# VHH binders against Uncharacterized AAA family ATPase y4kL, part 2

Target 1, 330 residues: Uncharacterized AAA family ATPase y4kL, of Sinorhizobium fredii (p55530)
Amino acid sequence: MARGELMKKLLASYGRDEDFRAVAEQIIDEEEKKNNRVLARTLRKTLEAGPQRTQSAPKALAPLIPFPEAAADFVERIEPEHNRNDIVLSAANVRVLLGLVKEFRRADEIRQHGLKVRSKMLFCGPPGCGKTLCAEIFAAELGLPLFRVKLDRLISSYLGETATNIRKTFEFARKQPCVLFFDEFDALARTRDDSGEHNELRRVVNSLLLFIDNMQPKGFLIAATNLDRSLDAAIWRRFDEVLWFDRPEAAMIGRFLKLKFKNVPVAFDPARNSAALEGYSFAEIERVCTQAIKAMIIERRKQVQERDFNRALQDEARRRAGQARLAPMI

## First folded at step 8 (VHH)

Design s18 (from u9 with A35G; framework vhh_7uia_1)
Fold by ESMFold2-Fast, scan of step 8:
Structure s18 (fold): chain B 330 residues (1-330), chain A 121 residues (1-121)
Amino acid sequence: as target 1 above (330 residues)
Amino acid sequence: QLQLVETGGGLVKPGGSLRLSCVVSGFTFSSYDMGWVRQAPGKELEWVSSISGYGGSTYYEDSVKGRFTISTDNAKNTLYLQMSSLKPEDTAVYYCAAGYSRDFWESYDYWGQGTQVTVSS
């Protein structure tokens, strides 16, 4: 067989250990037949030493650079448990995220033209509307490790410490492609009207904002906030993109219900309830679905009945009405 | 420019099989989700199947599930649709499409010219 054809077969067999070894042996044998004994010996020795497959396989990633032990109190690595089939996004957010994926995959070419690649996102919206799930799925889609930063713990850890330590702590994220995710960013973004102002707290906040400004991630930096109207304009300008995660409209609710009941037999069309769930967050809708499924299991039924769903919906409506009373704008 | 070229269509008897191929060029193949969309005479476009450019996850319209199989050969930059147990209602022009998924992230940005599949007795 021609050498190019054998090399093509070798690349096509990558990730299939038995096929890879068989093709590799064939290449070695062909080199030996051509009296390229030195090359044949070198290839055989390399094959016996164990192939370095971690550099080329789609699922074989370079070894993760761990965060410093000092950061263990406020940084954690999130293993993806969800994929794009587990989320429903607005068309506007899909367009922005797709644009970011395209720029990331062509980053070197964009930079060669002297242009910047978008790498910093702010996710805004009420709780339970998919911000954290979106960050997880986005990282998984790109094959990037996700590191979540617990902002309140970070601030507490840096009280009495220098701003230089923040940069040092996050050097691991600069040295590798990854997604660095700052959850509950509103703790930092809010104006505090507290008597006995803490100068140390303001210094840590300013140091973190400066870190965000100066960080040039090889992947992405994402911050998520529950604020929808009170975010300081100076903070918005630090991000390349701002995405809004609003409560879902009827069409999005219909798709979400179909996803939640995809692997569970149902005696009714869940999407017919989309209008009744307008104004609910994805988390609230998921609670309704979960409670309906639990009712089926507890009652030892073979499928979710519409009555199970309606009862769960009534319970969630009561909970929601109670919360509305407890969280008025003051 | 990104280009999609479909082949493999033709006339087949009910119960028969066909394999459609789509050769893609002008981009990194694995960076896009690929799919097949068909249009029957006098009807709207209907999504048939999708495969992710990463992870290799596959998705099918209910009416073709178990009969059609979508696959890719990344080394050849080729998308396939293996169609078996063909029915007269499968008669349509089949289009190869590329983007960032259907049904969840609606973003098929690029389409081929289509290939005709006719299932008749």
Scores: ipSAE 0.000, ipTM 0.195, lowest interface PAE 13.7, mean pLDDT 76

Design s19 (from u9 with Y59R; framework vhh_7uia_1)
Fold by ESMFold2-Fast, scan of step 8:
Structure s19 (fold): chain B 330 residues (1-330), chain A 121 residues (1-121)
Amino acid sequence: as target 1 above (330 residues)
Amino acid sequence: QLQLVETGGGLVKPGGSLRLSCVVSGFTFSSYDMAWVRQAPGKELEWVSSISGYGGSTRYEDSVKGRFTISTDNAKNTLYLQMSSLKPEDTAVYYCAAGYSRDFWESYDYWGQGTQVTVSS
């Protein structure tokens, strides 16, 4: 056994988190191969859940970017839990995102030619069509921490404040590469009946837009809105790229169903149901797939039957019809 | 010009092992994410495994996890795919690919010519 070599590599990786994790994963994999499953499971749990300091980890390398306590109520760090199997993107969106990745990786060379690197994106489209998942996967792909900002709460917290206070709150994002994600960006269009609140809301909105204009992130700034093509044209000027997340077409639905049933035996061709799912969001389609799989498990069958899928689809259609009755009230 | 050249394909019996190599020239190897993608007769391209150019983080398709190992030798600008416990279903043309995104291999700009792997008794 090459145990001594793995231990030497582990010690040599002290102070280098990526190297340390890679060697630790090799050790866990070796234990799995030796059929030491209890030890391998315990080591994996310790590596994933345990903070480095509880295992005498190097203190010199802190992987987390601190942000102000005042921002804790509206800034949230998102840990990536999703991969390619959880998202289907249009070819147009993939091309734009890859262009941004290329510029990011060559940023110093681009800046040395006196040119700016694209860093600001606006994600547009109805809810459940992959905007948040895309931001999560994009940040994980680049190895950057993702910070989600709840715009409603930010605006409420900064009523009566100035652009200076907003800039101070987000100074952490300027100093280190990260992805700053402004969720619910359509809150900027929120109106109130009180004229004084309207004036303060307008001031906060203008301060935030000025912040976006003047911010030069080392990573990326992404804003997401549920507004389709009704968004004020003046807002487009603030962003380097605008990506559209529409409800999926039949071909995209077929790919999504294939991914969702990849590791689950099915007694039917799910793609044959793509036409029946036209007009549904990815989130709605995922619920149909999840319910069909749960039905298989509950009934103690070894494969998903077409009837399981059809029942789940009917239940989702009923839920969607019920939700539509509530939409006109807001 | 950027070039990827695959070698190591061939005929093997079920349960056998084979190592594919991809020699990369014309660019700094560690600046790109690398992948192995296969195409079985009459089927679409299927992603097999990826490795990041910076840090060496690996990912595998579930059907090959535990049987295949992706690795790099940065000094030789070479990508490897060590295949063990081969099954008839692994029969395909295997392509080496390079790009800037580990999870979006379909958009990789640089591809090799492919090497045939046939698993049969």
Scores: ipSAE 0.000, ipTM 0.281, lowest interface PAE 14.1, mean pLDDT 76

Design s2 (from u9 with S30N; framework vhh_7uia_1)
Fold by ESMFold2-Fast, scan of step 8:
Structure s2 (fold): chain B 330 residues (1-330), chain A 121 residues (1-121)
Amino acid sequence: as target 1 above (330 residues)
Amino acid sequence: QLQLVETGGGLVKPGGSLRLSCVVSGFTFNSYDMAWVRQAPGKELEWVSSISGYGGSTYYEDSVKGRFTISTDNAKNTLYLQMSSLKPEDTAVYYCAAGYSRDFWESYDYWGQGTQVTVSS
């Protein structure tokens, strides 16, 4: 009841800064009284931060050229849920991505000098190390729509198709600035090596590789593969940049843990557990942090205890051991 | 809670050099990406240089490349900006800034009070 009244007051205070702040403070206080301390802290930090000021933030693009209905089985638009504050990147990857952002923003000047702008990237590394998240954040930072392509489904759908038909399907990406993200790029390596009775699959793969070679995107083409050292040189040499997403080392893990616990009170130093998490992917580490935070919430404690973190870590270690045993059987 | 204190600004003649320092306190220094951002009188904020908290990768605005060098001393929790071949156009208040996972964009969550650099002759 009180909440409905506070929401009405918040909407009514639109354009009146002092009234808006007063009502926002009441909402935050109400959440804190309900023991929703994480939400209350998040709301308070949002209110205190105010509108974020940047010199030049890219705008979301509209109208968009839609992809063909036939492509709906293997192309989907991803709405950004993350920003640059949600990722920890290696220094090498930061340098490349920053360079790409700068080239994109100055593309007209670069082209006026007869030079090409880098637009094709290959993301390599084990699953859960930030490849898809990086593509999402990169697209969001540039204000470009992100379209994900599932390569296994694309190859199957284009059995017997020509390079011309594949190109027609992706014309929307050539005519509209966007990020075209080819997931499961491993499918190209496996199919390319299979030259038996599957001549049609090999032709589709060759047609797709030809399409990638001749693609001139208005934005970017990104491919992601779980392969690193075993990837055929003929594939990765087709890209302007190759970025490596390895399992994080202790320093990156420490930064990631501080990020994940930034808005949550903790009774211990999470970064002291960095060494224990070496060999874990970012996705695995995130599961540990999430489970520890959930334990705090469920038990109605004021802060995450080290025991909550240790239990979550043990659970993740059991999951890893189970997954490793199952992988050779499947 | 993170505190940034800048020093080293002053008056210098064109072609001269200055070194700015920023002492960081409140968290593990190498966990943050650090930057120098300047504001000339009556102008908007301009990003100058950044250094990654991991690996120490450095980035520079085109107008300062070859003239400015960003560096850190992790033992002293201090960020530096070595400025050489200074021009009148470099006259500005220089701010030290810090952020977490701000790797490929120059906006930051924490800012110092600023230090004045005047290039005049």
Scores: ipSAE 0.000, ipTM 0.194, lowest interface PAE 12.8, mean pLDDT 75

Design s20 (from u9 with G99R; framework vhh_7uia_1)
Fold by ESMFold2-Fast, scan of step 8:
Structure s20 (fold): chain B 330 residues (1-330), chain A 121 residues (1-121)
Amino acid sequence: as target 1 above (330 residues)
Amino acid sequence: QLQLVETGGGLVKPGGSLRLSCVVSGFTFSSYDMAWVRQAPGKELEWVSSISGYGGSTYYEDSVKGRFTISTDNAKNTLYLQMSSLKPEDTAVYYCAARYSRDFWESYDYWGQGTQVTVSS
């Protein structure tokens, strides 16, 4: 292969680590065949080095409409640090997200025909299964700024305040293409069940739900909840799409393990352990991988050994067994 | 057949300006994410800038922020890179690249032949 073709292929493989390594290996082999053994050695050593920090996703240059000072306690702008190849999603979720991207790209034409563009999503599932990471990566891939809203903080901030100001507080999100992400959306269910200062809390909750109903975002509104089907049906009705973030199946676990060990030399095939990790959340699996890598570093080895992984898995299994035996503590 | 053709490169003095153009054929322009990528003498490929299909969202490499502007003319199926305050370090072959935005999980699949930019000192 010509050098220019290999370089173009290398850039095209960005974020696809297996393909990136394959192309990098071709480049190293090409240099070795040219008797550039010093360069080939240096490149191989660099490829075998420990994990490198992923470059932050590029930011939009255009000035954004900032959120008002009154919102600073519960709204923050998230700078994307991940790309699509840092997450493992179900095929069903990928298809929905791709459909939303298609509508977004043709939103003006769809609206000109008097039709609504899908722009509101509810992310449901247990903690540690990628809901927040998905929102970040989705915003980054579309080139949209991500504004994260902490619902517990928002509700608290409007106690003793005029709830009619919620619409004004979020006007910045209506006037620009962006992703407005409501984290901990199950706080709405807790507020409805909690009768403490019920009249004021109910007013804030109802004002927020009305805001969601009436908002026609230029980009997207995403809410994330750990709740199961017990979430109020009236809340689900307000969203165009509901995406489920379940604990991963063996195939997804295999891809996740390859992703977590992509820049770390391993003496075994991590994907062969996919079945043993069924029932674990992505966060739990990441903990196993992290502990295995730390063991390699502490013992000053150049590769993660299968024993490092097995020990980390045993430790995580004991943690889960202990949690199941003991009364749940939050 | 999808084709990308870059033009507008040339020799310029430090502090000068150039505008690169990429004429796209064979597809609906607004459905693709576009990028500019460069390769300097003796260096590897470096991503410079990207623009989303609707032309609303733009991104830049840190070293070119405030100096380069990426834009599109959908009626002419043309991508532009307006370069100002050029530095000797900007000397490179500049490539135009495209990716179907509906498949945002995919890498950039289509590349032009490149255009040379030389910033003399």
Scores: ipSAE 0.000, ipTM 0.119, lowest interface PAE 15.7, mean pLDDT 76

Design s23 (from u9 with S101G; framework vhh_7uia_1)
Fold by ESMFold2-Fast, scan of step 8:
Structure s23 (fold): chain B 330 residues (1-330), chain A 121 residues (1-121)
Amino acid sequence: as target 1 above (330 residues)
Amino acid sequence: QLQLVETGGGLVKPGGSLRLSCVVSGFTFSSYDMAWVRQAPGKELEWVSSISGYGGSTYYEDSVKGRFTISTDNAKNTLYLQMSSLKPEDTAVYYCAAGYGRDFWESYDYWGQGTQVTVSS
């Protein structure tokens, strides 16, 4: 292709990270073929470094009707601080999320043909594997405000008020575009654990599931649960999509380490440690990286040493073992 | 379940040829970049070749350029690596990978189990 055509494709790919990368790779390859290797290397380093904090968030959030005062204790508005370059996602999850973004942007056309737009997602997987971060980034990409419902707090309120607050929350979400995020959806499982409160808690669970069934949000409803593939079918069947946030594989760990050490000098190749981190959540890996960087700063070194990383990994392994003994996975 | 399965590895003499295949299930090639990454005994992972999900552009590591050819068959959901003029230095386990990125082995989200290629007399 001519240079002008490649430049045109690059501009047209704005906002489409996968397409942008592909076209950028083509441009870099064309420079390499023309023996402009210095430029090609510079462009590649720039692409690899990633955009300096370029939030894909909207320039400004639209004015919204405030949540009811009664909801203030269990609903929190989350301001977007991250974009798609700040998260490592599986290819399967990226594909689903990109499809939902496309449907949302074409929602009126889809509805004019008598078809439903996908709007309800369930995020499943162990804690610290990117579920909340993903919801934040997804909302930012759509230009929608993110409201987090703290389901534990909602359920622990006086039970008669809980059903009323759930109803008010769903009514609010139906009237304006937003992403409504139900964190700690696992709280629903607790209704089977306390026979003293089981009738009232069962009523709350049934009300929430009924509202999920009947809701057609102008934006999205996302629920996040720490439950794995043993999740009750009565729950996941109510969602348009179920996304799995498993502990990362070696390749995803390597990408995450590269991301976390992007602007920090290191005396070793962080990706070489991917195998040692298998079985760790992204949150656990982030703690290892953070502690290694802190060690560099505290000891007034100019780069992270492999020993800093290994010590941080040992410390995280001990913390992980301690947590497993106190609250084992069942 | 998303899965990548490599086949076609084996023993070959220097100067010989092999064709590796990677059968993909769970997605289409146009959604992601596909790559071949190898690991020689006692060495680190080395990116070998990639094909872009957009435009089908192909890329190669300098040491294999002109000898290896990456291609896809979308109807069969299969990625290929045609290897010719093989050298003992090409001896490695070859992995099929899917995701984003050309030279970043750590940028790929899904990996196959690997297939062994041995080049010796």
Scores: ipSAE 0.000, ipTM 0.107, lowest interface PAE 17.3, mean pLDDT 74

Design s24 (from u9 with S101T; framework vhh_7uia_1)
Fold by ESMFold2-Fast, scan of step 8:
Structure s24 (fold): chain B 330 residues (1-330), chain A 121 residues (1-121)
Amino acid sequence: as target 1 above (330 residues)
Amino acid sequence: QLQLVETGGGLVKPGGSLRLSCVVSGFTFSSYDMAWVRQAPGKELEWVSSISGYGGSTYYEDSVKGRFTISTDNAKNTLYLQMSSLKPEDTAVYYCAAGYTRDFWESYDYWGQGTQVTVSS
């Protein structure tokens, strides 16, 4: 019987939170389909009374924020799918972010004393080191909606436009608290005088920087760039805080590996592999962990073996080599 | 004059339930993230659960997921930890903590005196 099969799957998923929840939801849906609504409600309440990850709840608490149709081409609302347990941050970045949270929570009192609240951040570092994820989690922790700005589309839409027109487009961010996130801000590094389109790009970039200077958001403005410490000082000085998202050091890698294998049985100490992963981004390390876990599942083993991890690492090294060959040279 | 006072600890048999309470004074819940941190005899402090002051987002240590529930009552300035399906390994002194932190017990700004929970058959 289907119900017996679902119950068997539920018991087999013990110790795997996501599998357990998925099977439990299937059981609840089957009861709803059979018009056992009272039982379905009781089961759903029991499931919800367990550990709570309200990743979408902050948006339910936030007021509706409309934005103009012209902005719909390059502004999108991001649904949070992650929480603080999904990221490893340097101690320096944690301290800065906690200071900003504290200041934001006391913002009205600070403003009553005639003082400015820090609201503008620049996230710098190579790709895959947690910049976008950090912005998502930061917004979720504050209960604020996250709006991602597609910088390439914004620049294309506003060629020849003024800072005033850019400001008008983002006026919604001044009315109600939100996090406005500009991804791939390193478009600034691609301007040059020899091209007509690059000259217009430079003008749009300068208008955007002027907009950032004059913007007074109710929440936060975050810009993210893949540029390292070579970034022009004139750019980072426009932000209240600059956070560096470098490739992780051995200690951070060890913590990340423990985090990724927290809910998965392993036959080895993942942290012992920290040294072998030096130079890898968090995204690359996550792929290694994910592939090792998939190997366990595919081979129907009860634990991730160190050989699964080593094979996944070799596969990721090959992927890096292939990606380097496909990367354009200038 | 910030103060956190835990109550509700005691002796309970395996499989039992217990509710811990933490009454806070001198500050507003919305200004702080609240957490429960425990210390078993002879072991280091272990973060158990936290709740965000603004969004009400809750987070749990994997060993307690599905068994423990963290909640607040802002009108009473009280933080709760509802514990069910208790195991001997849950035996510890439970501390209420307030601050701005991720999952580092040592980073919380304010701590209570602790309440003993003993699970034994």
Scores: ipSAE 0.000, ipTM 0.230, lowest interface PAE 13.7, mean pLDDT 76

Design s25 (from u9 with R102K; framework vhh_7uia_1)
Fold by ESMFold2-Fast, scan of step 8:
Structure s25 (fold): chain B 330 residues (1-330), chain A 121 residues (1-121)
Amino acid sequence: as target 1 above (330 residues)
Amino acid sequence: QLQLVETGGGLVKPGGSLRLSCVVSGFTFSSYDMAWVRQAPGKELEWVSSISGYGGSTYYEDSVKGRFTISTDNAKNTLYLQMSSLKPEDTAVYYCAAGYSKDFWESYDYWGQGTQVTVSS
């Protein structure tokens, strides 16, 4: 077999011990046929020593930080299910996040010089592009607990309440380092933009924005919105950093496909389909991969076939096209 | 197993240039995203630059933009970092890294031994 084919087979066997051993033996045999006896001998000794069991040490569980019962309806603690290997980020976002990590680790030194540490981020972009996943992974990598705030429930809970009560509810986040995550933040922008709404809703929105302005978290405050670059400047100016989570480009799609098929044998090169997936969100691409893998399992095959992927892609394209009656017949 | 070997480090005067090389063996590097990560004396690891295995898209840390260029030679399975207008603050051990993601330097699966770059008069 050509070297490229052996490499593809080796990557496809990742996480499958028997398949990995079969490919390893093929590589050793090819080296023997090329008269590379020293290399073949070394590889065989390594294989006989058994599989490498290197795993990153498990992250320590973040401490349980108590929060008021009054907040229980709209604040929840997110348990991390994902790690850094489960996300594909743009280089621009990586640079900003790394800068924030560096400031956080040196926060005491920065504060001793009378300077502020960046702690407030706004995540912007269409749904399914990794905003919530990024917040989860960021908190997990720093060892900080993550608290998700459900803005719709928070707004409902604070109708008729004072701005002071909002501050009191979130006082727990000021006492210990944590990540406070406001998802569906565009709910505040939609409420503010709706000229037909009652003054009471506007009051709650303004109170929440003032709370964000005056909040000095020991860790981070992250807000996520599905709004694009048309977002009102008065809103994003309240944050130290604004990160854009756009639909992925071909190179990012290729990395994501490789990541999603890392532990599953594949009979084709998934990266060849990167161009066909341009315009899709990460969530849409993940659905395509998941459905292709399910098809392999249901049909009791050992490899994902290209046809499994193509059918899953067609199904996703039909969903994006809208109503079934308006979808293409194919 | 994939092996990464860095070369090209050394002593250079401020304003000088160096070219770092990373030879990849065991696998074709175009199947991986490649990166350069550095660690200055007494400092944390800093991601410097990365290049996509699929599209060849390049990314740089703000402090090195316009001064450093990352590139590959697929025929030689070699990753390069061309460094120009070097500053004393660029003094660090430079590591070559390979993996499926370039998003966090710690997400790379394979790392070289590092090569020392010293910028001093």
Scores: ipSAE 0.000, ipTM 0.191, lowest interface PAE 12.1, mean pLDDT 75

Design s26 (from u9 with S101P; framework vhh_7uia_1)
Fold by ESMFold2-Fast, scan of step 8:
Structure s26 (fold): chain B 330 residues (1-330), chain A 121 residues (1-121)
Amino acid sequence: as target 1 above (330 residues)
Amino acid sequence: QLQLVETGGGLVKPGGSLRLSCVVSGFTFSSYDMAWVRQAPGKELEWVSSISGYGGSTYYEDSVKGRFTISTDNAKNTLYLQMSSLKPEDTAVYYCAAGYPRDFWESYDYWGQGTQVTVSS
């Protein structure tokens, strides 16, 4: 290949490690063919040296697990962007999760004694209270890949299918440890409760629930629902554990504010605003913190002022009022 | 029975280096997350560093980043903490712990007896 074309390929592959290495090796091989052995040796030595590893190595990625092409429409792999320092959990939820981790680490030993390992969890609570973040961090701490299932697309894809076909699609989760995360599980719950002409939809829903009953994952199955304590008891009974993600109380809010401002100078005590934020979700509180920090940056200040925080809180309260007016009321 | 035994502590001058070792018996590292936790005289326990039992992911307290390195040797069932550029503020009893890091999900199932590190002239 012409040198110009190889150089063009190399520049085009910048940022794609495997492609970059392949083109670089092709260039080295071309130099060897031209009897430029000193240059070829120098280039090979440089390529083999690679980027230098620092003491602060990048976070290790969970193992790559292949899944069926038919599932690509409704299953996506989530790469963790958060760690244990990014979440505030209730003591009750921490206790349950730690128990599950301990059982998982000794799963083979537990099973050798003829006992079952807890592997199915239901996360319940209003949106923005840490359900998805908790699943991400839980999977990351165990070194397991996280697969998010888009429930509406799954239901649509399996119209006319059976529990057997659904089971086959998720067979990879039985063969290799991973976390299957069914977000917005209340879509399934509403469909099951709907007394209408949706016979095919109800059949798919019942097939999926049967799949959940019979599935024994090597890792975990987590379902998350926005329904807070209003779930059909028949659904709750399918899970080994039910965790509640309520809107945070003042103490949890104080810890969360301290966490969100840990790397940003503040001219006030954020924890003194905990009471004013009662009734807000973690997502809403994060928006307040983010907007306050942005105000500091835009106004070219070195510290977040209390007025920045108060303005952001007023803006979030206005947003909540607007959303309440748009939501259907019974 | 799981046991943790620390060694390697001692007196060192500021700017010096020291390597702590924790010999683990009764399990393999892949079964637990391992951590180093220290306690300075008259102060509370402070998490220093941890290493995940899966994938070997490492985490450090901000004050020790770039100076301390946590590592394991699975063949020897040993956890290490390589400390460099030591400061008087690093003076503490250092504990080896098996479980979860202190900051979040703190649940250390087992602790060693501790080893004293003193950084002074």
Scores: ipSAE 0.000, ipTM 0.226, lowest interface PAE 12.8, mean pLDDT 76

